# Designs tried in a protein design chat: VH-VL binders against Uncharacterized protein B0228.1. Part 37

Target 1, 207 residues: Uncharacterized protein B0228.1, of Caenorhabditis elegans (q09220)
Amino acid sequence: AVVTPSIENHKMENASVTISKVPISHRPRGFTAGSDSKKLAVQRFKLLISDFLSDAQLSKSIDVAAVGMHKGKSMDDILDDVYTRLRRTLSTKQISELAKAQKGLVEDLDEKSAKLVKARVKRMIVYSFDPAAEQIHKYATRPSMAFALIAETINERFVGSVKDLIRDVLTPKEYDIFRKHYHPHIFKLDNIGNNTEAVRTTTHETF
Key: E = the ipSAE of ESMFold2; O = the ipSAE of OpenDDE; V2 = 0.75 times the mean of E and O plus 0.25 times the DockQ between their complexes.

## First folded at step 23 (VH-VL; framework fv_utomilumab)

Design f4 (from e3 with heavy chain L105W W106F; at its last look DockQ between E and O 0.56; V2 from the best seeds 0.00; counts 0 for: pae E 3.1 > 2)
Fold by ESMFold2, look of step 23:
Structure f4 (fold): chain C 207 residues (1-207), chain A 125 residues (1-125), chain B 108 residues (1-108)
Amino acid sequence: as target 1 above (207 residues)
Amino acid sequence: EVQLVQSGAEVKKPGESLRISCKGSGYSFTDYWISWVRQMPGKGLEWMGIIYPGYSDTNYSPSFQGQVTISADKSISTAYLQWSSLKASDTAMYYCARHEAYDYWFGSYEPFDYWGQGTLVTVSS
Amino acid sequence: SYELTQPPSVSVSPGQTASITCSGDKLGDKYAHWYQQKPGQSPVLVIYEDSKRPSGIPERFSGSNSGNTATLTISGTQAMDEADYYCQVWDVSRDHVVFGGGTKLTVL
């Protein structure tokens, strides 16, 4: 059997990528509330989430997230709210594909390692979005303004940084196995951004 | 307060149909999976199958596939276990138990945190 | 399919430590959960994820899991601990739940 050291709590300081905080003023500039801003946010989420979710599912998920951020909910709670509502709209095909990915991850790692890998991915998503959620809470005067601020936050460079951080928080073996089962049909894990560290270090391989 | 309340004991004859129920209260019914577990007299726990009530998504133990039907009505927060034709060998205690729904994105498989009181089914000629 | 094996019975004197084992191939790679069932009652979760204790479960209950064996340990065993104990895992590859055969703990 393979002995892999477990880390229940990841540390942001172990990652080779720094998440840049996008400055957001007291009043969003270049944004107007409405359907155009939400359509842009949907398009930008597909840079991370492939075409696995429909436009309608993404649009609803963004509505839930925008309300949560406007209310000042934690990103942990927001992700839980999004998932709770999203799971009620998943098709049988989508559920089957998620289940297959989970089974593959467990088979190639084991149940405990698969849980840790998924927990680290979730933590990177929370870490990446927390500063934007704080800014949106401070500056969006109503939920509809939050759509524009979300769209501005989730640009190609930001998504690229999230993908790089996910890669850096996992060992190379863990990342290859996670990518094998989730990319490209569930997560789009190809790096597309500038201003990210382009060089992988070998320090992850020992975990 | 979380509760799983099962229907009362049943005395049946071979060949009869039966549906027993498990009503959840004090929680969001669609956030949990419901399993049915058989315990024959003097025997251990035997998993029969599971349902996610929101989607009627079921998975059966191979030993029980085709032998029973598991279903749910989310509008009244109730899961069901059903036989179309009972056998004497179906005499047992039947439990429902819940666990948090699989979070396929980030979660893992959860233990059974709450159990129903059990429904005794007696099938005799 | 995946199988779990438990001893049929374990006997201890009051105040002593009881150990109930659950064996399975590579069981240490899985999360083990434990249930207590007293006569005429429903099972109650006493340990989950190998070693975690739900609120309301006495501190004398503990658990471990490594290699091929998970162990439920009851320190300072009391008469009220007399019950059947079941280990449980998920067989993720087959999408099903697996229970051990159960262990009757007798406190003499």
Scores: ipSAE 0.440, ipTM 0.740, lowest interface PAE 3.1, mean pLDDT 82
Fold by OpenDDE, look of step 23:
Structure f4 (fold): chain C 207 residues (1-207), chain A 125 residues (1-125), chain B 108 residues (1-108)
Amino acid sequence: as target 1 above (207 residues)
Amino acid sequence: EVQLVQSGAEVKKPGESLRISCKGSGYSFTDYWISWVRQMPGKGLEWMGIIYPGYSDTNYSPSFQGQVTISADKSISTAYLQWSSLKASDTAMYYCARHEAYDYWFGSYEPFDYWGQGTLVTVSS
Amino acid sequence: SYELTQPPSVSVSPGQTASITCSGDKLGDKYAHWYQQKPGQSPVLVIYEDSKRPSGIPERFSGSNSGNTATLTISGTQAMDEADYYCQVWDVSRDHVVFGGGTKLTVL
């Protein structure tokens, strides 16, 4: 009786994480001059998301994103476009740093798990920016407006929410490993207000 | 159409220098990596090293480190493999192969999706 | 150094299923790629990321990877499938590409 091993198709239950759409209630207040808005976007990006890229690199990236959003491109496509452009402008040092981070991630998780983690992170970013992109597509009649809306979108609350989503979609282990290799220089994962990570004094209870 | 065209077969003597080439066309040369792969007669594939044409950065297999030089001229979309002094043991087919630039943000090493036609190098006294 | 081990040869009759294995430590944690090389020709990618087929590769080619073994499977093997097959991975520790020793598939 040749017991055919039943390949149990572990149906990865797609845990439909109902990501609550954070309502972007921000009425476009007084549109600062397009240049100022872009600058603000760059600054906020560096402050809240990543200071890995230069101002020039970010400025160009925001241009691509703004145009993409205005045209109604998907955030996935926009990110790909941004990435494609950035790849051409990265310094050797930046590349090295990214490579190192990736290597570390792969070493700690393995290649497949690392890919999945990054994919989930990307998805959360895309998901979070989709509403903003839609608003920009609908309401931005000028590039300057797009910049302003982007700048408004990149705020502590929003970015914090994105970070929380990333944390929530990763296992604690994955998150810790991701943070280990990417935070803070490549990706600021900590919320500005929460720097009080209490030194969990591992009280070694000497029993 | 994406193509990697390698330079023609080479017949050399031991001690001579040699540079063979791999020209990419039909794609953005700087957006992809080029690896060199050796195949000795009747043997398997051996990864030699890689170049990042966009940055002229290289990485070598330990077995080939210091034995060859990989370079690229992005202006003409060409990668090079060079020996300063050939040995009889260098007799082999040499392939260049393309793979997508490492997605430093989200990616892993991609497979070699396009290969050159190979360059036969014969080193005989 | 990370090593991949392949059987030196596999034989199959036409129409039968050929399986070519590639073994490595924790290979299942890595993406395996497979290349076909016919005599006098350059290698051709036939499977990437364990199980994905490039455009133009017949559906009879499939792949899997688990544990320490990746497998290239050719269903309904045809005479034209006679070739050398190489598995390949990325060794992250050294940032090197590693090929298996290759397997000669003979269609008898």
Scores: ipSAE 0.483, ipTM 0.777, lowest interface PAE 1.6, mean pLDDT 87
ESMFold2 (binder alone), look of step 23: mean pLDDT 91; pTM 0.943

Design f5 (from z1 with heavy chain N59E; at its last look DockQ between E and O 0.62; V2 from the best seeds 0.00; counts 0 for: pae E 4.5 > 2)
Fold by ESMFold2, look of step 23:
Structure f5 (fold): chain C 207 residues (1-207), chain A 125 residues (1-125), chain B 108 residues (1-108)
Amino acid sequence: as target 1 above (207 residues)
Amino acid sequence: EVQLVQSGAEVKKPGESLRISCKGSGYSFTDYWISWVRQMPGKGLEWMGIIYPGYSDTEYSPSFQGQVTISADKSISTAYLQWSSLKASDTAMYYCARHEAYDYLWGSYEPFDYWGQGTLVTVSS
Amino acid sequence: SYELTQPPSVSVSPGQTASITCSGDKLGDKYAHWYQQKPGQSPVLVIYEDSKRPSGIPERFSGSNSGNTATLTISGTQAMDEADYYCQVWDTSRDHVVFGGGTKLTVL
């Protein structure tokens, strides 16, 4: 069951419309390509979202997500499926790092507030990605073609808008505490713009 | 069906060693954490400690640290509580109980949803 | 270390509403869970996360938690509700479980 408090925020609608502005007629290059598109999705995820997971863990997570999106599953269900499989592959060190972040969040907030903060973050991710998952379901005729669409969705503009929504749905105090314990190793929460050589070559929207 | 089945009642003398067991069935053992809980005659519930069977890590209540050993064998879905030298004050009912392994990313600390039937340990001279 | 306090006993007549309290510093900031233990039996979860009811637990069981006090409420109390009731929280900074001392509910 999804633990999400009821929230009302104008930014949820804005994130949806931003995603919906992608032209319906657009067909990403590489609908027939599989492994290269998946490697690109992994690289973009690490660059823009998180380098906490290994390439193998991310590759498997993208496999699970692509199947779910192809089948038309909701983003809530897809995230649950991904986590269920991923947790079985986490190292002792990764588990310890996640536990430390959770304990820090609870110490600086409290148990209920920490759960609500995480629920709001998850809610914004679901809200932002659900329309893109629908488009992937509509356009990807095979699960392997979903990789290119996933890689295209994970771009600087879109990821930046999701990060802005996360910041807006939390109070400044909640955001600072969440960021303190999760950023940058578990989640990259700053807007992309660091001048690393890899960033610009891997985040181009055209594929 | 989910079950936690504990080993049978024990009658021991002070100074003897003892290991009692809690076998889980009907679920994926490593998806849950196991706690041991003591209940002395006519008294309330006391948490003793917890084991994380997936990586055999333990956490003890300060009151029980160094007094008992908690362990597990995930190949047979079994948790253990062990004394090296029993005292008369160890006379009590001992329960095992499970809770879902923490979803540290999205979840929270979970309640104990299933309990074993209890193991009565009697230590008398 | 975090402590929870419960009254040792509560008595009600059949059909009346029983209220069992659990007190702790800023307890409303924690999730409270409640267990029922009948004589000679293992504890059974009756309320979790302050107010949620597991499948198979009658609707007459409800819960609340605010400030320093969590309350288990049994409406229309029946003789079979006679039991010991324990509240429980996590001391999450230490990953420790804390139980209240227990309350014996008597239904006369």
Scores: ipSAE 0.319, ipTM 0.699, lowest interface PAE 4.5, mean pLDDT 83
Fold by OpenDDE, look of step 23:
Formats: structure tokens, sequence, C-alpha cells
Structure f5 (fold): chain C 207 residues (1-207), chain A 125 residues (1-125), chain B 108 residues (1-108)
């Protein structure tokens, strides 16, 4: 009686990580759109997210994002647009660094797993920015307002939440590997302590 | 329509130099990478190397390293494969093929979605 | 160097299912692409990322990849499907392209 071991198809229960929509409770208080909102967005981005890109690269990327959000494009499309533009402006050094990170990620994982990790990270970013994009689409009547809202969105709490979300959706191993290759230069994954105090709130002109 | 158009068939003698071309059209040339693939008569596909036209970066198969030079002129959307000194063993069909530039952030390695018509190179004494 | 192994030839009767295999170390961890090459023609992408079909490729073409083996499957094989088939992957360690040796599919 050859007991055919019943391969219990462990239904990997797709743990629907109910990503609790962090209620962006920030009712648009008085939109102070200042000429410096874009600059502030760039600075906050560099400080909290990544210093991999130059100010010029970030400025242009924020332009694309702001316009996309204003027009009501999906965050996925916006990210694609930003990347499409950005990839054409990357320096050889930047490309090499990205390539190295990718290579490392693939070496430590595999091609498919690496892709999945990246996809999950991207999804978390998209998911996190969707509310902000919607708000910008709804309320931003001017590009300057869009920049202001982007700058306001990019804060320590928000970015921290995104980082936490990324950590939560990856396995510890995946996260460690991802961090190994991408942190801190390409992507700052560690919680930046109280360093947000240094980003001086430029004077919000009340619209 | 996306096209890769290669230069015509070549008949050469051993020791001669040769440069063949692959011109892309119907797409942004710098958004795609170009690979060269050799196919000897009655044999399989052999990857020779790749060029990133946007950055003039090249990679070669170890088997072809130092044997050929891959280059591109993005101003005319053309990639090149060249020999300084041909050998009889270089007799083959040569294909250029494109694949989408790798998205280092979100992407994966892409397949060759379009191929040139091939350039037959015959090297005989 | 990473290597892909294909059977040199596969034969199938019209209307039957053809299966062409490609073997490599941990190939299932990589994306496999497949190309069809008819005599005197350039290769044509028929399957990418293991199982995806480009536009214009018949539904009878399918692919799978697991373990150490990728498989190109042609259901209801037709005479027009007679060709050489090549699997391809990226050696991500070197950013090199690797082709299999090719399989000649004969439709009897």
Amino acid sequence: as target 1 above (207 residues)
Amino acid sequence: EVQLVQSGAEVKKPGESLRISCKGSGYSFTDYWISWVRQMPGKGLEWMGIIYPGYSDTEYSPSFQGQVTISADKSISTAYLQWSSLKASDTAMYYCARHEAYDYLWGSYEPFDYWGQGTLVTVSS
Amino acid sequence: SYELTQPPSVSVSPGQTASITCSGDKLGDKYAHWYQQKPGQSPVLVIYEDSKRPSGIPERFSGSNSGNTATLTISGTQAMDEADYYCQVWDTSRDHVVFGGGTKLTVL
C-alpha cells in the first residue's frame, strides 16, 4: 500500500494585508503656496527619502508629478512618467549605482523575487501617495498649490509611514536585502530621527 | 512602425576590416538597448554584446571580448558592429535586436522584441 | 557562465501538442524568453517572461518555467510552426544574454 503522501496544498492564504489607509487627516488647512514650495519639496525629498538625485533632477521630477497629480493621473502613471524622464538625465555614476544595487538585489534573491520586491515597494509608494494625489487633483488650482501640497505631504510622519509600510509588506529577509543594496543613498529606509527640524518651513503664503 | 534595418550582405577576405550597421526607426533609439547576435551557418544564436546608446555603455560576451567592437551613433539612431581583422570563422549571419532599457527601479530584464533582418558576412580567401 | 540546454530536435504530428524544454540551473528563478526562427528569417519573440505572449502570437503558444526547466508548449501544432526555437535568459550577474542551443521542431 504505497501511501501517496497527500501533498497538502498549503493554500498560501493571500494575507490580504488590509493596508489600513492611514487617514491623511490633514484637512487642507489654508494652502500656503509660496514660491519656495517646490524648493521645500526638493529639500524634504532629499532629507527624508533620497539624496540620490540632484536638485535639478528632483525639481523636474516634482514638476512632472505636480502636473500629473493636478491632471488627475494615477500615481502609477505619474511614477512611470517621472522615471521615463529621469532615466534620460541620469549620470553615468547614478546609472552605475542603480545597476549595482539591482545586481546585488538579484544576487541575494533572484531575478523574479527581486522584481516582486520592487513591485511591492512601488505599490506601497503608489498607495501612500494616492490620497495626496487625489487631494491635489481636487484642490490644487495652480501649480504652485500643487507644489505646496507635495511639500506638505513629504514630511517625516508620512515618509516614516511609507517606510514602515514597505517594511511590513516585505519579509524580514527581503527587507534586509533591499536595505543592504538601496539604503541609504538610493533610498533612505531608516527612520530619520528629529532631523526634520532642519527643514525650515518656508513662509506659507495663504491662498 | 518599429524597424531595425541592417546594412547589406558583405563579402570580405581574411584580414580585412568591416563595420556593419543597424538603424532603428519608429521609436526612441535611446530608450532601447541594442544587442548583436551571431548565427553561424546551421548553428544557433550567439549573443555577442550589447550597447546602451543613451550612455555609450557596452558589454561583451566573453567569447567576443576583444574580437569585435560595438558602437552607436544616437544622432542617426544607428548601432555598429565592427571587426578590425576578419577571419574565415567570422562567416555568419549577424542580427541586431532591441530590448527595452532596463528600469533599474521597477523593471526587469526585457526580451528582444524586435530584430533586424540580419547581415550576412562571408569571409573567404 | 550560465548555460541553457535544449533538445536538438522535437517532432510532432499536426494537431498534437509540442513541448520544447529549456534547462538551466535554477532557471525557474529567472525569466525565460522564447524565440521562433524560421528558415531564412530573423528570430521572432513568441513568449516572454515565461508565459506572456506578445501581440500577434497565436494563443496556441504558451510557456511555463519552474525548477530548472522552462517549457514552450504549442497546442494544436500546425505545419507553419515548424521552426527553430530558442530559449533565452539574462545572466543577471554579468548582464549577459544567454541563449539555448536551439530546438528544431518538425511537424510530421
Scores: ipSAE 0.621, ipTM 0.831, lowest interface PAE 0.9, mean pLDDT 87
ESMFold2 (binder alone), look of step 23: mean pLDDT 91; pTM 0.939

Design f6 (from f1 with light chain K30R R94K; at its last look DockQ between E and O 0.36; V2 from the best seeds 0.00; counts 0 for: pae E 2.6 > 2)
Fold by OpenDDE, look of step 23:
Structure f6 (fold): chain C 207 residues (1-207), chain A 125 residues (1-125), chain B 108 residues (1-108)
Amino acid sequence: as target 1 above (207 residues)
Amino acid sequence: EVQLVQSGAEVKKPGESLRISCKGSGYSFTDYWISWVRQMPGKGLEWMGIIYPGYSDTNYSPSFQGQVTISADKSISTAYLQWSSLKASDTAMYYCARHEAFDYLWGSYEPFDYWGQGTLVTVSS
Amino acid sequence: SYELTQPPSVSVSPGQTASITCSGDKLGDRYAHWYQQKPGQSPVLVIYEDSKRPSGIPERFSGSNSGNTATLTISGTQAMDEADYYCQVWDVSKDHVVFGGGTKLTVL
């Protein structure tokens, strides 16, 4: 059965891992027209994060995210809103691909472990985008500016940092399994130009 | 209020066809899965299969694969369980139950949070 | 196929603690849900995700899951708690639901 994914907020007890926030320097520079900024955001998203979604799907998702950020919504809420809208637009093929990834993840791990891995990944994403969201809330006076800031946020450095963070919060085994099932089609977990990152056995014994 | 209302009791003969229904209300019908569960007299719960009405995607228990057909009409928020040819052994209570879609990305696995009242099917010569 | 095993019956005196077990291979790696079914009624969810209670379920109901066994615990068991109880898990890989055989709880 094709099961649609839902984003649920798992309040997992924050293990006190002091994760350094990725510094986001967004000064309102002369932003390009809102439409161009949005397009840029879409393109950068597809390039650096995931090409799983269509341009149309991403465009709408960015709309929701931009508005949410502008209004000062939490990233968790924003993600939920994005997903709520997005899930209804997903193709059967996309759903099947997600299902396959999930099935694989659960097969290689277990249901609970898989859930925990996903939750940790989500938390890292939320954590990483929180500063950007805050800046957008503070400085974006219009949606077009929000789009521009989103586009600026979605850069190789930032995304790379997020990927690194995800890797750091997962055990090597968890990460490898997660990567196995979600990379590259659902999530691009490798940094651009580092094809060799698959081999870095980071000893994450401490978690 | 969320409700699953099933069709009434059925008395049939072997070889007859039957379709029973489960109508959802009080929620977005297409956003939740519907499972069918059989309970033979004095026996336990048996999962039969599942449908996602939004896409009409189905899956069956191996024991029920090819024995029944699960379908849905989202326009009227109704799921169906049907037999092409009933057997005496099909005599049972049949429940529909709702659960949220499984989050393949980040979410939890949802239980059956709402159940229909059941449909008694009696198949006798 | 994945199987869940429950004792066919459990008896408890009023006010005592009832424990109903559900066993399965590496069940602790899965989320277990529990349903209560009274005669002539539909099942009702009483515990989900091993230990969570739905709204409206008394606090005397609790659950745990570790190793190969999930346990539904009813503290201060009342006469109204007499029912059949079913554990349930999902096989996400197969998109299958698996129920235990059910346990009849008798309150003596």
Scores: ipSAE 0.065, ipTM 0.595, lowest interface PAE 2.1, mean pLDDT 84
Fold by ESMFold2, look of step 23:
Structure f6 (fold): chain C 207 residues (1-207), chain A 125 residues (1-125), chain B 108 residues (1-108)
Amino acid sequence: as target 1 above (207 residues)
Amino acid sequence: EVQLVQSGAEVKKPGESLRISCKGSGYSFTDYWISWVRQMPGKGLEWMGIIYPGYSDTNYSPSFQGQVTISADKSISTAYLQWSSLKASDTAMYYCARHEAFDYLWGSYEPFDYWGQGTLVTVSS
Amino acid sequence: SYELTQPPSVSVSPGQTASITCSGDKLGDRYAHWYQQKPGQSPVLVIYEDSKRPSGIPERFSGSNSGNTATLTISGTQAMDEADYYCQVWDVSKDHVVFGGGTKLTVL
């Protein structure tokens, strides 16, 4: 089952994500399109989203996603393609951890509610990435250039916005249960930048 | 075309061993779990257990744990059901059936979309 | 383990609506699937995820699931619908399959 159209439309309009484009001349020293951009995307993914997957698993997943985006595939199809390739590389330990999270979600909710919660989370991820996928399709002349745009998309502001959408599309109870079983190892669900210590203005600015 | 082709009917005596097979074709064998289902004459369907050939992992119904062995050889896209010592009470039709591999991340458990033709096992003195 | 209960038989006249029930504790919280088995044949999936119909299954087959009861409904029943019908769920926490006991549908 998918989220209702009214919820999807409202949450997407309320999502204020900006896709930045960085010219190659403004990239860090030693940074180039391709391999360096993919390494950056992997590093940002692990920092902001999840440290569940290995560098090799993430690198392969980004390859699949970049090709799909360059070809103009829908984000739904891209995520399906990524998962289809990824699941064949998951270790027995990773599968056991995913199974434990799923079983916990079903235990605390029920089978149908658990599926709906996960479908709503997936829908928010899809909608959040659609603009970036369109830009990659239109502006990346090669699949390797897609890596730079993916790395630019995976930033604190964007990921924080996706996490806010996920919280908004779930009831407080659903969110707490999803977080209980998936955070932080499978998905990092705390908002970065909303930490009061990180946002606080210091008195040192007045001296 | 997706097919599950089972080995032929068997006539056995109590105490004999037996291994029956279920060969999948027309699909990626390791993307699916295979269950074995018993149906005694005139009775209902009884789930025996399941194997995921990609992981070589199995899970048995409590009623059948220790009574049978489920295995697979992914190199020839074949699942097996095996008895080390048959009993007369093992006389039944045995089906294999597939469903998509468990998707613990985004999906839920799938129905059995394809079934084998069945293997009749007769065990009598 | 989780248990499903079905009536052992249901009889209907041709052209009428048949309803086959499947009962279980909080069954409406689970996805129910339905299989048709004609004599001497393998089971065939006719309804999945409570109410979805696979390609090739006639529109007269429908399903519902709420509370403790899932129902397979066959409208305009035909002689060819005479078969045994099984409901099935997953006991997801144990990765177990649970079948109902089956219902013989007779079309007089």
Scores: ipSAE 0.484, ipTM 0.768, lowest interface PAE 2.6, mean pLDDT 84
ESMFold2 (binder alone), look of step 23: mean pLDDT 91; pTM 0.941

